# VHH binders against q9y6x5, part 154

Target 1, 379 residues: q9y6x5
Amino acid sequence: LPPKLLLVSFDGFRADYLKNYEFPHLQNFIKEGVLVEHVKNVFITKTFPNHYSIVTGLYEESHGIVANSMYDAVTKKHFSDSNDKDPFWWNEAVPIWVTNQLQENRSSAAAMWPGTDVPIHDTISSYFMNYNSSVSFEERLNNITMWLNNSNPPVTFATLYWEEPDASGHKYGPEDKENMSRVLKKIDDLIGDLVQRLKMLGLWENLNVIITSDHGMTQCSQDRLINLDSCIDHSYYTLIDLSPVAAILPKINRTEVYNKLKNCSPHMNVYLKEDIPNRFYYQHNDRIQPIILVADEGWTIVLNESSQKLGDHGYDNSLPSMHPFLAAHGPAFHKGYKHSTINIVDIYPMMCHILGLKPHPNNGTFGHTKCLLVDQWCI

## First folded at step 7 (VHH)

Design w79 (framework vhh_surovatamig_d1)
Fold by ESMFold2-Fast, scan of step 7:
Structure w79 (fold): chain B 379 residues (1-379), chain A 123 residues (1-123)
Amino acid sequence: as target 1 above (379 residues)
Amino acid sequence: EVQLVESGGGLVQPGGSLRLSCAASGFTFSSYAMSWVRQAPGKGLEWVASISGSGGSTYYVDSVKGRFTISRDNAKKSLYLQMNSLRAEDTAVYYCARAEYKYGSEWSPFDYRGQGTLVTVSS
């Protein structure tokens, strides 16, 4: 039987939550599998960019999904979460489900992973659900398990996306123990439901399951606001993205806009595109704007208004608060093994290895994940 | 055309109660999360409460938690806000808002909003 893999994302699941809350179902999953305590994500630490990095193994400047709101200066197209189905935005990389379908006559299935409802290089996931936040976790799981059991050619790669704990992290902030405890307990119950469903359908013993996330969450406050309107008038620039990484397209001389911004707040770094730190790997793409503003952790950039966000992400990817975790179980994985850290781009070549696929050129290093795998020598 | 029409505002004494209603039309109501947002005189918009499309999840700003209850009736295409133990600080124009987001990250409760209904908590 060909190897099978289910990749599950709980959006905004900060790694540190595992130490501060009880997860009995997730702990049972890990006991017979593996845990990577921290996954160092890509900059910027946002949902669309990091979900696409997981499935391509590429930095954002290489795969082209550089933010949740983008402007392409060459074509003059605009990208947002309400206008995300144009293949133009996704075609700078080849995600794993496309490779899976084009090699060895296999099918892919998707419950709302970003990009799976878009034809990328003229290939769309064999089975997919259009994004709709109102669809329950149970309905997504029912579709995925049906497709894993009843497809020809066989579904060998499946994805499942869930919006929590990100939505609650934004509304309550990660330090609201009462509300976050309730949300995280619900997620743990969903993990229990997932495992039970796979066991009932006879899938559990032969399926590789990865549970991960795209980023973490940090606490924000009304006391930590940067009012951009106090720095510069709207007539000087077009705003492409606002917070916590602002993307500025100048309407006048770039140097003049930069000079108005550079000393506005001690809690914000202002970069000309060519001065963006090399460690971010966030420079070489036409969708990265001429001036980028990066707020310090927990600071929110606003336009002469209060912010209602008590939690946010998008900050520097070196911050532990921005890191998710990775847990995995199945025939490819060791049992009871804990690993400290991998890069989020390392997940792609590991998944290609598990599925027997030849990876496209990528920024991941297979050696970083080999200790998780039973068929590899751990040095 | 998307339309949201709020009602139920008025003058109320501190400690009193009001129930706000919002009638929605022009879109598949059950497919969208809905929010209540408010604007106090001379201040910006403040998010108050949100409810998922199915009604299974509700969210509140801390200052109203335990006092306000958001609910919806998908068959009637209506959104409600039950406001109890009202304070002078709750005085604002209240707007029914359609919250549209994808993939959990770009959540905004201020997407599309109606004309508003005035709530005054005084005397």
Scores: ipSAE 0.020, ipTM 0.346, lowest interface PAE 4.7, mean pLDDT 89

Design w8 (framework vhh_7uia_1)
Fold by ESMFold2-Fast, scan of step 7:
Structure w8 (fold): chain B 379 residues (1-379), chain A 123 residues (1-123)
Amino acid sequence: as target 1 above (379 residues)
Amino acid sequence: QLQLVETGGGLVKPGGSLRLSCVVSGFTFSSYAMAWVRQAPGKELEWVSSISGSGGSTYYEDSVKGRFTISTDNAKNTLYLQMSSLKPEDTAVYYCARAEYEYGKTWSPFDYWGQGTQVTVSS
């Protein structure tokens, strides 16, 4: 009879979309629940790193998923996209579904959350779907709700991931109000379908539901390009990741590569690994390369060609355009409460508290989320 | 210079087959996910299929599952789309695209596109 939690991510859902567009279904959800207006994510503000930070409560340098494209200097392994299911990349942390399953009489279920189709510390989500972008939201929802109702031992933690509005944010840019309005209306309709399905199955009143995202989106332009080929010849380095944070592995002396890059563009900061700002918490991992290039907001790093991308993310995590929101409803949460800001790493210890799990050591602060919860003293 | 060059389009009867090829140059092929994206007359761009840089994972739009197969030949820096059981609604310009690595988003974001190859399914 333990508490149950469904964690839902709409990828790339920038916080201020809530103020610029109409969300009747999401607003009905929030009316009887809680809203955190801004969630400060981790650097770099990319999909893999931030999704893993949500479920581990750790900065990227600590959980080891430091980018969507990675190279490990110690083992000489290359990470390639979601199709690299080598547990090596994920084993530097223990995600919440693993902790949930290690306690007696608990199962986890997953519809495509990053890492849930990988055995991590020899534990894979009890029920899961192998990642496939062509699988509809409806099919993901049908599987999750079936597992929540029909599992033994009971599913107490479930995750559901959806690729929009990120894909459209990249294609159209967040300033395209006509196209973004259409996309965001479809997402609101999916939230309506989610709530209706949970009500019809008798799950709604006793299930804790969190709706959140990993990052935001900023407008890019053909007028804001940084051509790396104008800075340095390809023979001097191996490119591990490109834009907006370029990860550079030198083929020659590191200082020589740094000197060729450091003054190349006024719209890019160049860091030796040890000089990366402490506030990023992006330094202490073998998968962080010897030189990191960080583009200014809205600038795209390219290799002697134009970019057709009109929106992007990955930028400095202090930028409001990179921030998602968090909304939640259920027996653990207050009704009609609005909170200004939390850190994305704070979600993990909050979820552990709701599920009655002892959290692994993490970078989150439970005190930051107390005001959201009915069983806590807010002030 | 980075280039993606599509070939293999043409006119085919319903139920027929075509193989599209995309030759890439100017980047390390295995370091990126690759995709096929189509645009039917008067419609928006529609993602069709994606493949990882390692070639280990493939993804398909529901309407093409079981009919289309995406593959790579890394030695030739070439991406393929084998299309079978073609339908009139498959009529479109097919674009080869390079995708940045994002979890579950090998189809997006696309940072470079080819010029496209026309596929027409008609009798």
Scores: ipSAE 0.011, ipTM 0.437, lowest interface PAE 9.3, mean pLDDT 88

Design w80 (framework vhh_7zox_3)
Fold by ESMFold2-Fast, scan of step 7:
Structure w80 (fold): chain B 379 residues (1-379), chain A 122 residues (1-122)
Amino acid sequence: as target 1 above (379 residues)
Amino acid sequence: DVQLVESGGGLVQPGGSLRLSCVASGFTFSSYAMGWVRQAPGKGLEWVSSISGGGSTYYADSVKGRFAISRDNAKNTLYLQMNRLKPEDTAVYYCARAEYKYGSEWSPFDYAGQGTQVTVSS
């Protein structure tokens, strides 16, 4: 029987929520599995970039999904809600479901993981759901478990995406304990439902399950706004992405635009593309604009307007508030093991190992995840 | 072309109730999150409530327990039931659509129409 893996993402699940709230179902999962307390994600700490890094093991400059809003100067295409299914945006990397289908002649299944409804290198997930926020977690789970049990060739890699706690984190902010407690309890109950469903269907003992997230969340405020219109007239540039990392395409001389921006606010850093810190691994891609602005944690860049966001992400990936966690259970994983930190790009080579796939060249280090796995020598 | 038409505002006494409606056209209503944002005289926009396409509801702390957001996907209509109204609820109320995917469900909101005036006074 080939090994099977279910990868579950709860969008925006900040690692330290585990310390500040009670998760009885998740703690039972961890007790018989493994916990990585912090996952250091890639910059920028946004949904599309980090979800694609999890399944490719690549930094954003290498896999090409460099933001949730992007512009390609050569093709003059803009990445947005209306064209996110254009394969052009996703073809700079090979995600694990494509490798799974091509190397081992196995099936993949997906409940709304970013990219799974796109034909990447002429290969789409064998089973998938088009993105629709109205579809319940339960319906997504029902489809995934149906496909795991009733597919030929067998589904060996499955993904499940859920929008919370990110949506509520944006709406209320992570410091709203009353609202966040309610949301996080619902997520814990969904984890309980997931485990119960897998047990009822006879999948639990032979399925590897990873529960993780793409980023965290930090508190924002109407008192922490950077008004870009006070820095520079909109006639001097095209805005590709706004907050908390603004992507600026100059309409005039780049140096003139840079000079107008560089001293505008003490709460953002302004970089020419070539001067972006090497530690971000966010430079070598045509979709990264000539000037980027990086707001300080909790600051929102706006265009002469208020912001409705009380929480946000996208900030410096060294910030603990931007880090998710990873929990896992199954035959590949130790029981009751806690690990401090891995890089989000390390998840891909670990998953390839579990599935018996040859990984494409990637930025992850398999050695970082060895202590999680029963078939590996840890020290 | 996206159109949102708000109605149901008016003058009401403190403690009274109003029901706002918003009729949407030009897009697949059931596929989008919808919400209400208000602007009081001399103040900025304040988010009031949101509802996902699937019916999950969210409220600002200032209105929680008093307001109820709902939708009728068959009629492309969004509602806000406002109970126990206070003078500080006086504002122009705007219907808003969230143009989003994945965890970005509530941002950005596209406002349409001129809103509907709610005045809580004698």
Scores: ipSAE 0.046, ipTM 0.414, lowest interface PAE 4.0, mean pLDDT 89

Design w81 (framework vhh_8dlx_2)
Fold by ESMFold2-Fast, scan of step 7:
Structure w81 (fold): chain B 379 residues (1-379), chain A 122 residues (1-122)
Amino acid sequence: as target 1 above (379 residues)
Amino acid sequence: EVQLVESGGGVVQPGRSLRLSCAASGFTFSSYAMHWVRQAPGKGLEWIGSISGSGSTYYNPSLKSLVTISRDDSTNTLYLQMNSLRAEDTAIYYCARAEYKYGSEWSPFDYWGKGTLVTVSS
């Protein structure tokens, strides 16, 4: 009776990988489902911010996870380790698994989606796995499918997170055809295993499955470095986050720090907080620092010449290289439908509709995704 | 001051084994994932493998049968054991620290050593 939804994220799955590599299993999934070719993510185009935007429908300034490394000037708390599970960082929004458990008295299950191992508003996912990168995709899938079949109250919302192709995108860079081909083929095989497992367990025909990602990846180079040490002495500021968006907390007058930075590199934009472009929706939160540096695509901000990245993300969200895709299959979705673009914040109200939940106030627009759904029309 | 210093490079005969070391200082070594990366003459960077703070190892599949990565947190030392060396293994070998990020097996390298040259030659 009640609709069920499994939300799967492959971290760092750049949308145009679908055009440059073969994905037989994913293409079979799409053939009988829907594809959104580009998802415009939120700024900054990083893992924690975008994963939380998917499940809250909010821009980063509204949900409070504004970077993977953060400092809150009001409380003087630091979020500099990914193992920091203090609910303080997550409590500015209500993610969909909390809404699912509180509104419908149904269960949620999570295999390592960011935030699911943290009690948010005193509520944790009914079933969850503590984050551990060494746990295999197979083990995560086994737990999710077990919980989908063997839970009371029933699991109606489940999430599954996988670190690839982000990990390999950073290691090799997205232009390394040989290594990326291997990684992407393995991901396609995992998608095939997922579909086969759901069919074997009798879940496939009645389960809605969304496969998406949080961001893309761009190629970095030793020829594209911005040495921050050549611009300003460390004694003038505290560095909260480095690259490709640097978060600067001045130790002296803000204007003086800004003046030392503003003309340092032609490949970096320097913003006072109030001058950050409105289109980023990255201004109205105490965790956004007084000065933000934004590197141009493929440029890396470093503290010296010895530090390098081979692939990275975090760049301007207007860049196609930063965009993931969304594919979906299930009773709620049309078959064989292709859509060009949605905003990542639009996923949340769509998921609420599928599950019959009342969404919390959010920045998504249901109209942007209604063409994907069998019970809606595109007019 | 974070420092990574590689050692153990040199000239080695084909088919032999070699162990490289990386001495780390200026940070809590046991809390960080560590990586080995190499660059052959005229080639780009090639990732060899990594070891997490908890000791879990990950390898480039093309090299997995030929290398072993280990760490000794009591001496702040990272090791790369290489077996059955070939001329193609001639490269500068770098030790690198990765900043741990939740949800990613890969974090950007925030510090690199200066490298140690390995030459496989008769």
Scores: ipSAE 0.012, ipTM 0.232, lowest interface PAE 8.9, mean pLDDT 88

Design w82 (framework vhh_7uia_1)
Fold by ESMFold2-Fast, scan of step 7:
Structure w82 (fold): chain B 379 residues (1-379), chain A 126 residues (1-126)
Amino acid sequence: as target 1 above (379 residues)
Amino acid sequence: QLQLVETGGGLVKPGGSLRLSCVVSGFTFSSYAMAWVRQAPGKELEWVSAISGSGGSTYYEDSVKGRFTISTDNAKNTLYLQMSSLKPEDTAVYYCARAEYKYDFLSGEWSPFDYWGQGTQVTVSS
């Protein structure tokens, strides 16, 4: 039988939550599997960019989903929630579900993972759900397990996405122990439900399951605001994305806009596109704007207003607060093994190996994850 | 019986225009992205442009943006490349290809295109 893999994402699950809260169901999962304590995500540390990096193994400048809000200067197209179904935005890379369907007459299934309701290179996940935040975790799980058990060609790759704890992280902030404890306990219960459902259906022992996330969360405050209106008048630029990474499209000379911004706040770095630090791998794409503003951790860029966000992400990917974790269980994985750190782009070549797929050229390094796998020699 | 047949190449002066055509058969044309790929003498393959099976999305290599236009006629199973403002650097054999990232089990190598035409020569010279 072909190997099978279910990839699960809990949006905004900061790695540090594992140390500060009890997760009995997740701990039982890890006891018989593996844990990677920190996953270093790609810049910018946002939902759509990092979810697409997980399934392509590429930096954002290479896969083209460079933010949750984008403008392509060459084609003059805008990306927002209303444009998520335009394949133009997703076609600069080939996600693993497309590769899975095209290499060996296998099916893919998807419950809400970003990009899975879009035909990419004219290939859409064999089974999918159109994105709808009102659909329960249980309904997503019911569909995924039904497709894993009742499909021809067989579903060998499946994805499951859940919006928490990101939504609550934004609303309450990650340092709100009372509210975050309630939210994280519910997530742990959902993990318990997932494992129980897979056991009852006879899938648990032969299915590889990865539980991960796209980014973390940091505490924000009304005391940490950068008022962009104090720096520059709206008539000089078009704002493509605001916070914590602002994407600025100048309406006048680029150098004049840059000069108005460059010394405006000690808590914000201002970059001309060609001066963006190489370590971000965030430069070589038409969707990256001529001027980028990067706020310091916990600082919010605003337009002469207060921010209601008590938590946010998108910050420098070297910050531990931006890092998620990865836990995995199944026949491909060791039992009871703990690993310190991998890069989020390393997940893709590891998943390709588990599924027996040849990976597309990518930015991941298979050697970083091979110690997690039973069929690999670990140095 | 998968077949891609390119026509429309020829000799043209710098600044001139050409339209390449590719007639496809043996598969459902509208179900696949299609691409134009070129190879200059003594150089490696370079993709030029791609179009979705629906015709709704088009993509271009940076050196040809604004000069080349890719289009399809699904009723005729035909892919077009309208080339304008041609430069000597555009001299190459142009191939019509079915755009799909597939693993070739025989060669053990990745191919971003699984089926190719025989090519049509474009020469830009005074």
Scores: ipSAE 0.000, ipTM 0.112, lowest interface PAE 22.5, mean pLDDT 87

Design w83 (framework vhh_7uia_1)
Fold by ESMFold2-Fast, scan of step 7:
Structure w83 (fold): chain B 379 residues (1-379), chain A 126 residues (1-126)
Amino acid sequence: as target 1 above (379 residues)
Amino acid sequence: QLQLVETGGGLVKPGGSLRLSCVVSGFTFSSYAMAWVRQAPGKELEWVSSISGSGGSTYYEDSVEGRFTISTDNAKNTLYLQMSSLKPEDTAVYYCARAEYKYDFLSGEWSPFDYWGQGTQVTVSS
């Protein structure tokens, strides 16, 4: 019987939350499993890009989901993160559920993970739910566990996505201890529900479970705004994405637009596409615009208006506030092991190893995750 | 100095096949999307096909889907367009182009292509 893996994401779960709040259910999970304290995500530190990097092992420039709002200069198509299901956007990579279904004649199941309700290379997850934020965690859990227990060919790879604590992180900011405490306690209770459900169904002892996230969260303020309208007139450019990474498509000479922007604010960096730092791995894709603006941590780019967001993400991926964590439990994983850091692209080749799949070429390094696994040598 | 040089054009009969090649110098394909664009006599420029610089994803105009195949040989910095089941309506000058936005001072508009080849003539006729 092939190994099974359930990959769970709690959107916007900053790694440092683990040290500032109590998580009794997550602590019990980690006690008998592994914890990676920081996961270095990909730039830009946004939901769709990082969720696709987890399941492809690729930098955003390689998998093509380069932002939550995109424009493709070659085809003239526009992408919005509000329910865009055009396969075009997702076809620059092969996610693990597609590989799982094609290599071993196995099934995949998905509850709301980005991209799983889209046919990618003419292959859609064997079982899936169309994205709907109103669907409860309980309903997502019921469907995933039903599919893991009652499928032929067997579901060997399953995903479960939940929008919190990201939504509350934006609304309250990560420094609002009263509201964030309530939200994070609820998430810990959901983790308890997940573990209990798997135990009740007899799945827990033979299932590998990864709990992770796509990014963190940093505090924003009305005192830290960059008004783009004070820098440059609307007639000079088309805005593809705004904050905290602005994607600028010039309507005039690119150099002229760059010159108007480059000295406008001390709290953002302005890059011509070819000058984007190599460490971001954010340059070689049609959907990356000719000029990119990167706001400093906690600064918000606006168009002559205030921002209601008290928390945000998308910032430089070297910032600890942008880092999520990874916890895992199951027959593939050591018990009671703590690891300091991995790269988010390393998760994909690790998952392929656990499932016995041949990974597609990717940017991850299997050696970085070896110490987590019982069948590997630790250095 | 950036150069794109197309070859492979010619006269073919309806239902025939032809392969166009575009050799580029001065840059590497992995950094840019590449496209084929055609212009039929007395008509506007028409986008035909594109291939992304990353991942090798391919895209086609509806009228050529299933008949044309775009591909690259990255080691040779060469873009190809394999054309099959050719129709008289495919008669045009075919240009290879690099997909990068550039302001065209003559038209006063933004072009999605910053560098073009000289073009190669494809004629589909009895």
Scores: ipSAE 0.000, ipTM 0.095, lowest interface PAE 26.3, mean pLDDT 89

Design w84 (framework vhh_7uia_1)
Fold by ESMFold2-Fast, scan of step 7:
Structure w84 (fold): chain B 379 residues (1-379), chain A 126 residues (1-126)
Amino acid sequence: as target 1 above (379 residues)
Amino acid sequence: QLQLVETGGGLVKPGGSLRLSCVVSGFTFSSYAMAWVRQAPGKELEWVSSISGSGGSTYYEDSVKGRFTISTDNAKNTLYLQMSSLKPEDTAVYYCARAEYKYDFLSGEWEPFDYWGQGTQVTVSS
């Protein structure tokens, strides 16, 4: 049988959680596999953008999912509902499951990974679940393992997405050790369930498994708010996205809106689109708005209201609090190897190599991940 | 025509050994992973061991690692479980099962094993 890969994401799993909490099941997984301690994600450090970067190897300006809430200036379309299934938003790139199905005549399977319930370039994942947060991890695991075990043509690429620890990170904040300890222990138990299920089905030693995440989490506070209503009237602009990266579409002269915002808060950077730092790779797309506001770590942008979020993400991708990790196990990977850092866009060409697929042009560098792989030269 | 038939159970003293066999018919044996699942008196089903369809990969529940060995003879369509250093807590009915998902209309769930043998009793006592 051809090589198989299961890609698992635990949303919002900050890398340093691994050093501050105990993960006996994940530790055993890593002991017989590989660990990348930090994955430098793409800007903005949000769920939809980073999940699509993992499976395309592209920066957000290139793959077109530039935020969880978007406006396209050319077509005048709005994206703000996570249930929006318009392929338009996802068609600027080719995700790995599409390549897998078209290039090798293989099947792909998906349990809730962002984009997998949408036909992209007229191709939808061979087996998928429509997004529903109420579906248990156990049901998602049952479906993906059934599809991996009982499909023709064979499922060679499968994805599994879980909303925690992101949901609890937002609700409690990452500094709430009591609540986060409980949530993270539950995730470790789910990793144990995953490994046991794969062993039970005879799949474990012949399946490549990657466990990763899209971003981290930082502590927010009612004492760290930026009130936009104090510096600009809502009649001057349309708000496309609010916090911690606000996307501003001016209703008046762009320079006038910029001038009202530029000195509003010492804890927020205000950029005209062409002045957005090159290191963000967040400029060359019609869905990136004319003015972008970037809050400092832990600060929340609000409209004359308090914020209920005790944790958030979306901040500068250079911040360690925004970084996830990557762990992997399987025939393609070394055993007991630890690596310091890769870029999140590097995951895509590595996965293409494992599956024997020709990658589409991408922003990743295969050389950054070669030391993880048994069939590559690394000293 | 598909059937799984277990043999080899019995009474054994602690520290003893037994070899369970499961003869399979009605499908291509080497195309499916096979498992041993046990049920102790008054307890729920517990997975014990699995072997890949190729016979190349074996897996064990932590409490039996180093004591039990799962193997296959594809020419004989037979799955084996060699049990050594047996303990009283290993007392159970041992079932041979095929690892393939099937929807169970009675439970309303997808189950990880689609076909089961009738079981063979293993009793470990002094």
Scores: ipSAE 0.000, ipTM 0.498, lowest interface PAE 10.7, mean pLDDT 90

